# VH-VL binders against q9umr5, part 218

Target 1, 268 residues: q9umr5
Amino acid sequence: SYKPVIVVHGLFDSSYSFRHLLEYINETHPGTVVTVLDLFDGRESLRPLWEQVQGFREAVVPIMAKAPQGVHLICYSQGGLVCRALLSVMDDHNVDSFISLSSPQMGQYGDTDYLKWLFPTSMRSNLYRICYSPWGQEFSICNYWHDPHHDDLYLNASSFLALINGERDHPNATVWRKNFLRVGHLVLIGGPDDGVITPWQSSFFGFYDANETVLEMEEQLVYLRDSFGLKTLLARGAIVRCPMAGISHTAWHSNRTLYETCIEPWLS
Short names: E, the ipSAE of ESMFold2; O, the ipSAE of OpenDDE; V2, 0.75 times the mean of E and O plus 0.25 times the DockQ between their complexes.

## First folded at step 8 (VH-VL)

Design pg30 (framework fv_nofazinlimab; at its last look DockQ between E and O 0.76; V2 from the best seeds 0.79)
Fold by ESMFold2, look of step 10:
Structure pg30 (fold): chain C 268 residues (1-268), chain A 122 residues (1-122), chain B 112 residues (1-112)
Amino acid sequence: as target 1 above (268 residues)
Amino acid sequence: QVQLVQSGAEVKKPGSSVKVSCKASGGTFSSYAISWVRQAPGQGLEYLGYIIPIFGTANYNEKFKGRVTITADKSTSTAYMELSSLRSEDTAVYYCARGGFDSYGYEPFDYWGQGTMVTVSS
Amino acid sequence: DVVMTQSPLSLPVTLGQPASISCRSSQSLVYSDGNTYLYWFQQRPGQSPRRLIYKVSNRDSGVPDRFSGSGSGTDFTLKISRVEAEDVGVYYCMQGTQWPFTFGQGTKLEIK
């Protein structure tokens, strides 16, 4: 039988958005228990990411306990950051495949057409002013906002992303790295036509330097220092990169070709 | 210069709701925290919650969650606080306040509204 | 929640003399960015509150230089070097480091 699959949704999202993904899994892996977690839906997805991590942790514990052979995570958009934090903070997780669907793993610096629909006006150059304060850090978008022009503020004020990336020292860094490294595979999915994740290479741990030139994962300090285990995972052959063009942000979980190419092989 | 003008005093019955407005002028509205605090007669200040209008959602003090709704309308630069299931204990002056920026970064409660008296009585 | 405790709660002072108000927090107010989000507000009778001091010691524009703030960690002080009649009112400290952000109980300054 197949390992259970746990699905974690993204910003302004809910469990219904994944009905097509559920259908694909049922067709190709019949009998798989798939749970789409019904937490922090809609506007509740703006709650602090550490609050979301705590809530999702409580929900996944019984699922993992009932499946000692392991589980898989499929985590979409903001949900991929929640899942990565889960892998770090849970001493006892049994995740085999962590499938990251177009997640802003190195942060977001979005001034895109899609964000203009989420915000009435684009304000990417100004968000650092509120985001890098205690008032802003109470909202999930600010927890992973990464302004490449104010890196000192990001490194010091980020209450979430700078910590789980190992970009700021903290007492749990060694334990979090050890826990994250227990994952069987890290499957990174994203593409240039996403339209929301900015830069789209954030889904592959790439990000802007100070000149807004994208540095790839292997050029990032977090990789070079192996701060949370990326270099180790790559050396083990445990990182799968599955880029796909032509897919918009809201379509990652409803495209059959993407599912068959990037997701299906990892649902053992 | 930033100014915050609140709606007028209200008298309400227990169990009803009240919606107080706070219209901002001068400077940008969308990227500052608009906070709501209240002060019962002869009492101190109590923080209800705040909204950052660009995110379109508020952060609430948990003791008021479920009864307080804080919203903002960017097109009119107006924030709103609605308190439902009113009790006599909710009789208070309700203030809005907006943050600002200076050389030290973001600062809360830079500007205050004039206050709105809400009286809850049978 | 971070508890903010002010002392004294009532402060009668003679005109022209100094006044000092203490504020203690139940935990450190130093945020990860190195800032201490501790604020002082004045509420004159019949008026809205007014911010006097931000981030421990920074005086707002238009606040007289007889007001000063100091402290670190969990212990903070507002001082008025020479009390004037216009200083009558209630003074509040507030922390902005951990949500929910919280106020002290207030210190009522009166002229005796």
Scores: ipSAE 0.723, ipTM 0.878, lowest interface PAE 1.3, mean pLDDT 90
Fold by OpenDDE, look of step 10:
Structure pg30 (fold): chain C 268 residues (1-268), chain A 122 residues (1-122), chain B 112 residues (1-112)
Amino acid sequence: as target 1 above (268 residues)
Amino acid sequence: QVQLVQSGAEVKKPGSSVKVSCKASGGTFSSYAISWVRQAPGQGLEYLGYIIPIFGTANYNEKFKGRVTITADKSTSTAYMELSSLRSEDTAVYYCARGGFDSYGYEPFDYWGQGTMVTVSS
Amino acid sequence: DVVMTQSPLSLPVTLGQPASISCRSSQSLVYSDGNTYLYWFQQRPGQSPRRLIYKVSNRDSGVPDRFSGSGSGTDFTLKISRVEAEDVGVYYCMQGTQWPFTFGQGTKLEIK
């Protein structure tokens, strides 16, 4: 039998967004128990990510308990960060494949048409002012806002991303790394035509330097220092990178070709 | 110069709802936060919640969650606070306040509205 | 929730004399960024509150230098070096470190 699949949605999303994915899984892996978690839907997805992590943890624990052979996680967009944090705080998770579906794993510094209403171009350079404050950090989008021009503020004020990345010292860093390394495979999915994740390489733990030059995962300090286990995972062949062009952000979970190429192989 | 102008006094019956407006002028609206606090007669200040208009949603004090709704209209630079299921203890002056920025980041309450008296009585 | 405790609650002062208000928090107000988000507000009779101090010791523009804020961790103080008649009102401390942000009870400053 196939391992259960747990799906975590993204910002402003709900379980409805994954109807096609569910169909694809049922067709290709009949009998798979797929649970799309309807927590923190819509506007509630703006709640602090740690709050979301706690909520999703409560939901996945019983599922994992009933699946001693392990489960698969498919986590979309913001959900990918939630899942990574979840795997970091859980010392007893049994996740085989963690599929990060177009997630801003290394943060967001977006300036795209899709996010213009949320992050206008004229305001992007100033969002650090509100996001790196106690007021801003009460919103999920600020929890992974990563301003490359204000790295000091990011490192000090980010209450979520900087912590799960091990970029700021904290007493749980070693344990979180250990926990995260329990994952069987980390499947990173994203692409240049996403139009939301900025830079799109963030889905592969790439990100801007201070000059907004995109550096790859292997050039990141979190990798070089192995602060949360990326270097270790790569060394043991546990990281799968699946880039795909021609897919917009809202289509990652509904594209059949993407599913067959990047998702399905890891559901067995 | 930044100004916050609130709507006028309200008299409401228990169980009804009230919606107070706060119009900002003289500065940027979208990237700031608007806070709502209230003060019962002869009492202290109580934080209800705040909205960051650019995000389109508010953060609420759990004490009022389910009854208070804070919204913002960026086109008119106006924030709103709606309180439902009103009770006598909701009688208070309701204030909106804007946050500003300094060299270190966001600072709340640099400008205040004049307050709106809401009276809940049978 | 973080509890903010002010003392005294009533503060009668002679004109020209100094005044001191204490504000204690139930937990540290140091945020992850190393800043302490402690604020002081003044509310004169019949007026809206006015921010005097932000982040423990920074005076807002237009606030007389006779006002000063100090403290760290859980203990904070607002001082008025020489009380003037216009200083009559209620003073509040507020923490902005942990949501929900909370106010002290207020200290009523009166002239003897």
Scores: ipSAE 0.886, ipTM 0.949, lowest interface PAE 0.7, mean pLDDT 95
Fold by ESMFold2-Fast, scan of step 8:
Structure pg30 (fold): chain C 268 residues (1-268), chain A 122 residues (1-122), chain B 112 residues (1-112)
Amino acid sequence: as target 1 above (268 residues)
Amino acid sequence: QVQLVQSGAEVKKPGSSVKVSCKASGGTFSSYAISWVRQAPGQGLEYLGYIIPIFGTANYNEKFKGRVTITADKSTSTAYMELSSLRSEDTAVYYCARGGFDSYGYEPFDYWGQGTMVTVSS
Amino acid sequence: DVVMTQSPLSLPVTLGQPASISCRSSQSLVYSDGNTYLYWFQQRPGQSPRRLIYKVSNRDSGVPDRFSGSGSGTDFTLKISRVEAEDVGVYYCMQGTQWPFTFGQGTKLEIK
């Protein structure tokens, strides 16, 4: 039988967005138990990411306990960051494939037409002022706002992303790294036509330098220092990179070709 | 200059709801956050929650979660605080206060509204 | 929740003399960015609170230089070097380091 699949949605999203993904899984892997977690839906997705991690942790524990051969995670957009933290804080997770579906793994910096009402063009350069404060850090989007022009503020004030990426020291860093390394496969999916995740290479642990030039994963300090295990996973052959052009942000979970190419092979 | 003007006093019965408004003028509505704080007669200040209008949602103190709703209308530059299932213990002056940006970053409570007295009586 | 404790709660003072108010937090108010999110507010009778001090020691525009804030970690002080009649009111400290943000219980400054 197939391992159970747990799905974690993204910003302003809910389980309903995954109906096509569920159909694809049922067609190719009939009998798979798929649980789409209905937590932090809609505007509740703006709650602090650590609060979301706690809630999702409580939901995934019994699923993992009933699956001795392991489970798979499919984590979309912001949900990929929730799953990153879950894998680090759970010292007993049995996740085989962690499928990160267009998630801003190194953070978000940019105006997109899709999120313009949340990220007005005129506010992109000023959002650091409110995000890097205790007030701003009570909202999920600020937890992974990564302004490359104020990297010192990001490193010091981010209550979530800088910590799970090992960009700032934390007492639990060694344990978090050990736990994350228990994952069987890290499947990274994203693409240039996403239109929301900025830079899109954030989905592959690439990110802007101070000049807004994208540096890929292997050039990042978090990779070079192996802060949470990326270098170790890559050496183990456990990182899969699956970029695909032509897919907009809200279409990753409803594109059959994407599913067959990037997701289906990792669900056994 | 910035001013915060709140709606007038309310007298409500237990179990009802109250909705207090806070109209901001001066500056742009998206350039600040609005906090709601209350003060029972002769007592100290208590934080209910706050909204960052550009995010379209608010953060609430767990003590009031499920009873308090904070919203913002960008078109009228007005923030609202609605408290439901009112009890006698909710009798208080309710204040809105702004946080804004300066050269040192984000600072809360640089301007306060005049306060709205909400009396819950049978 | 972070508990903020003020002392004294009642402070009778003679005009022209100094006054000092203590604020203690149940845990450190140093945020990860190195800033300490400690604030002082003044509330005159019948008026809204007014921010006097932000981030421990920074005086707001229009606040007389007789007001000063100091402290670190868990222990903070608001000092008035020469109390004037207009200073009568209740003074509150507040922490903004950890949600929910919390206020001290207030110190009532009265003229003897």
Scores: ipSAE 0.786, ipTM 0.903, lowest interface PAE 1.0, mean pLDDT 91
ESMFold2 (binder alone), look of step 10: mean pLDDT 89; pTM 0.911

Design pg31 (framework fv_nofazinlimab; at its last look DockQ between E and O 0.79; V2 from the best seeds 0.58)
Fold by ESMFold2, look of step 10:
Structure pg31 (fold): chain C 268 residues (1-268), chain A 122 residues (1-122), chain B 112 residues (1-112)
Amino acid sequence: as target 1 above (268 residues)
Amino acid sequence: QVQLVQSGAEVKKPGSSVKVSCKASGGTFSSYAISWVRQAPGQGLEYLGYIIPIFGTANYNEKFKGRVTITADKSTSTAYMELSSLRSEDTAVYYCARGGWDSYGYEPFDYWGQGTMVTVSS
Amino acid sequence: DVVMTQSPLSLPVTLGQPASISCRSSQSLVYSDGNTYLYWFQQRPGQSPRRLIYKVSNRDSGVPDRFSGSGSGTDFTLKISRVEAEDVGVYYCMQGTQWPFTFGQGTKLEIK
């Protein structure tokens, strides 16, 4: 009765992290086939994002083939970038709801509580030096690192984010935009108490300008130029924004109120 | 002044493992690539892999993946390379090296360790 | 893998005369950021390698100005304008554009 749900995890994550989300879906939508993809777990989540996109693409093809009426994606943190790239590169995807669960959609520029816990001295102001090099681009964090003070380096050196955002010209831009626009709904979830995604508005396609002032989605060049279809989706009524305060980064998939408010309505 | 000091020479039997250390001093450790390169007697240089310690994982040359493990301990500013299932053709000098920055970005191999001779003999 | 080919592999030279070492890559070394990640290293007898040249033509600190690098795309050259006795050793090129990053075979420079 219900469309299958495919779950894509984030950085340093595994399928076990979604046990509560699976329970919520089973309670509200019994009989739903839910697949939590068991790829690039733990430290393997640092592999280049295009490598991850390739692996997840191979895994979703048979699931989508068995569900001609469509599927839903729930994609957490870094996983939301993997999923957005999937929607761009797959000319035959049948995704109805793409649920982006606290994902750094416009990039990351964070001295986050996670990074400070691991590295008590701030590194964000210097990370561009290694990230915008061939050595750094072999790691997923650098694939979506977005230093607002070195935008020229980002635009030229990013092997992933600048491309899927259409911020750098490439021969596939028109096809990727067309593919992305086949999604039924884009559900954006995040909030100010996340503590990891920086700025947290990246989950809603907001990001810093050069002064670290957050510009919202509608103020971003990628929106204004409609480079990959955000303006078209918004005009179509296909973008749902569901912010929620009081949720830390590791709790998005284990909060019942968040599930009931932001996720459940989209699991038809 | 950046200095890389490696552990001493090793003599090993085929089938065993070796772990070489590389201690960095006089500079930042966590955000530079620490690379491992080897040189068999009378031969050229071969890249094994590298680690950026802040990310906590390494990138390996696929021809060595499965036998080589590269790690870093940020608290001691020390990188390690472990090579398992040793064969006689693994006899080589093993070097660690650290990158640096130019005016526009990152540059590899700015500083080299003194090398560690590993001899694999029966 | 990007293959790096050096020529010549052995280079006998008279003191005070110029020397030139060629390095060719199997594909362009220009990265998406516009940089060309081509490096030259010197290994003196019994010593660790040291970097001489980074990004085609930039001399490292302490490298004499008689060393120069040039080239573009797939073809690169290291020149020594006037060879001195201390220049004896093996010279390697390396590409840093595409993982795995790879070295040339080396060019052994000797005084004739």
Scores: ipSAE 0.669, ipTM 0.863, lowest interface PAE 1.7, mean pLDDT 90
Fold by OpenDDE, look of step 10:
Structure pg31 (fold): chain C 268 residues (1-268), chain A 122 residues (1-122), chain B 112 residues (1-112)
Amino acid sequence: as target 1 above (268 residues)
Amino acid sequence: QVQLVQSGAEVKKPGSSVKVSCKASGGTFSSYAISWVRQAPGQGLEYLGYIIPIFGTANYNEKFKGRVTITADKSTSTAYMELSSLRSEDTAVYYCARGGWDSYGYEPFDYWGQGTMVTVSS
Amino acid sequence: DVVMTQSPLSLPVTLGQPASISCRSSQSLVYSDGNTYLYWFQQRPGQSPRRLIYKVSNRDSGVPDRFSGSGSGTDFTLKISRVEAEDVGVYYCMQGTQWPFTFGQGTKLEIK
């Protein structure tokens, strides 16, 4: 039988968004138990990411316990960060494939139409002022805001991304790395036509330097220092990069071709 | 010059709800956080919660979670605080306040509303 | 929750004399960014609160220089070098480092 699949949604999202994915999985892997976690939907997705991690942990623990052979995670957009953190804090998870579906794994620093929708009267260059404050860090969006022009503030004030990345020293860094490395495969999915994740390479752990030049994963300090295990995972062939063009952010979970190419192979 | 103008005094019965408004003028609204603080007669200040309008949701003091709802209308630069299931202990002056910016980040409570007295009595 | 404890709660002062208010927090107010989000507010009788000090020692515009804030970690002080009649009111400290943000009990400053 197929391993259970757990799905975690993104910002302002809900389980309804994954109806097509469920259909695809059912068709190609009949009998698969798929659980789309109905937690922190809609506006509740703005809750602090650590709070979300705890909530989702409570939900996945029973599922994992019933699946001794392992489970697969499909985590979309903001959910990808939640899942990465989840795998970092769980010393006993049994995740075979962690599928990061267009997630801002190295953070967000966009000024796209999507961002303008969220911040219609604000420029991305000024968001650091509120996001790196105690007030801003109570909201999920700020938990992975990564301003390349204010690296010091990011490193010091980010209460989530900087920690799970091991970019700021903390007492759990070694343990979190160990836990995260329990994953069988890390499947990174994203693409240049996403229109939301900025830069889109963030889905592949690429990101801006101080000049807003996009550097790839292998050029990132978190990789070079192996702060949370990316270098180790790559070395053992556990990282799969699946870029795809022509897919908008809201279509990653509903595109059949994407599913067949980037998701299905890892659900066996 | 920034100014916060709150709605008028309210008299409510126990179990009912009250909604207080706070209209901002003379500056930007969406990029700031609006805080709500109350003060019972002769007592100190109590933080209820705050909203960052551009985020579309608020953060609440757990003490009031489930009863307090803070919203914002960016088009009118108005924040709202609604408190439900009112009890006598909710009798207080309710204040809205807006923060500002400095070189290091956001600073709350630069500007205050005039306060709204809410009286809960049978 | 972080408990903010002010002392004294009542502060009678002679005009022209200095005043000092203490505020202690139950835990450090140093935030991850290195800032300490400790605020001082003044509330004159019948008025809304007014921010005097932000981040321990920064005076707001329009606040007389006779007001000063100091401290670090868990121990903070608001000082008035020479009390004037207009200083009568209640003073509050507030921490904005850890949610939920909390106020001290308030210190009532009166003229003897």
Scores: ipSAE 0.348, ipTM 0.748, lowest interface PAE 1.7, mean pLDDT 93
Fold by ESMFold2-Fast, scan of step 8:
Structure pg31 (fold): chain C 268 residues (1-268), chain A 122 residues (1-122), chain B 112 residues (1-112)
Amino acid sequence: as target 1 above (268 residues)
Amino acid sequence: QVQLVQSGAEVKKPGSSVKVSCKASGGTFSSYAISWVRQAPGQGLEYLGYIIPIFGTANYNEKFKGRVTITADKSTSTAYMELSSLRSEDTAVYYCARGGWDSYGYEPFDYWGQGTMVTVSS
Amino acid sequence: DVVMTQSPLSLPVTLGQPASISCRSSQSLVYSDGNTYLYWFQQRPGQSPRRLIYKVSNRDSGVPDRFSGSGSGTDFTLKISRVEAEDVGVYYCMQGTQWPFTFGQGTKLEIK
């Protein structure tokens, strides 16, 4: 009787990261069919996001078709952006709850733990040089790199996030907005102790201005213009905000209290 | 002064693998891209793929996916291109080339290696 | 894939005379940022290619001013105002607007 759950992982991640999440779901909603998609694992998660969207789309179509009552999506980190695009490009999705688990919905401007591992000196101020080129846009990180000091380059060169957020015009914008608005609930989860997603408020559609001051969702042009439906969803009562302190980036899918507070209530 | 120095010529049997190195020297920053391009005898240039070392992974031309692997070792400032399941059609000069940046952004192919001749013969 | 077509493929020229090479793409090379990612390379016999022109018309440092690039959209031209003996070699155009990035088939410039 519980709707099936589809899980989409994040950057440098795989289905194995979700074993605790699956245990929690089985305990609270026994009988739920949970499918963790193991596409674009590890370094393949650096493939362009539109390529990943196509691959995940092919995987979710038959699952959604077999669940006329609807499905839920749980999408972690970078996976939340994949799910944003899935909901926009699919004319017939039947997603009830879209649970975005610490995803950089307005983009990223900060060093990932992975970049710190390879290069001790942060390159956040210089990534715009390669990211906002055709070469850089063939890597997922660059698809949602949002340098607030070079917003004009982001708007013009981003092949993914600027388009899916409606920050740059696209021929499909109207149909993408219509499709996204079909979602039952947009559940946004994130917190100040994440340590990777920068600014952490990006998980709630907040982001830096040119002075690196965070402006919340309601102050974003994307929201004010209702470019892909955030204002409409909020007015409908369909946006849920669930911030939680004390959780690091790799712990969102394995914290029981987080699950019980922010995820469990939305798994009908 | 930026310089790219490649490993020496190789003669390989069909079905084997070859790994060509490209050592970068000079320049002040390792967050540049390294492209690999080949040229069969008497023919034009063909793009195999490229790596942005700070991302730790590469992008490959679909024609070579499954056979080509491009890696980089920051500690030695060396990029590598490995091509497996070699055929006679893979006989070519293999070039590495750097893409750097300036105040105008990123531009590819500002410096080239000298090339490595790979001959595949039985 | 974007197909890059050069003409002529063989270009015999007399020393001191001008030379012109055409490059046509199967689709527009204008990227969303307004830039056109069209490049020209020279390969002298037995040598590695070298970049002459980046983004249609920008000449690299050290490249003689007798070389010039022009064009827009799908049609591009490399011109040499007065050919010198050292210019013999093969010239390639390349597009960097859409992956996979592709080269023209090359134009061999020879002295008559």
Scores: ipSAE 0.781, ipTM 0.902, lowest interface PAE 1.1, mean pLDDT 91
ESMFold2 (binder alone), look of step 10: mean pLDDT 90; pTM 0.921

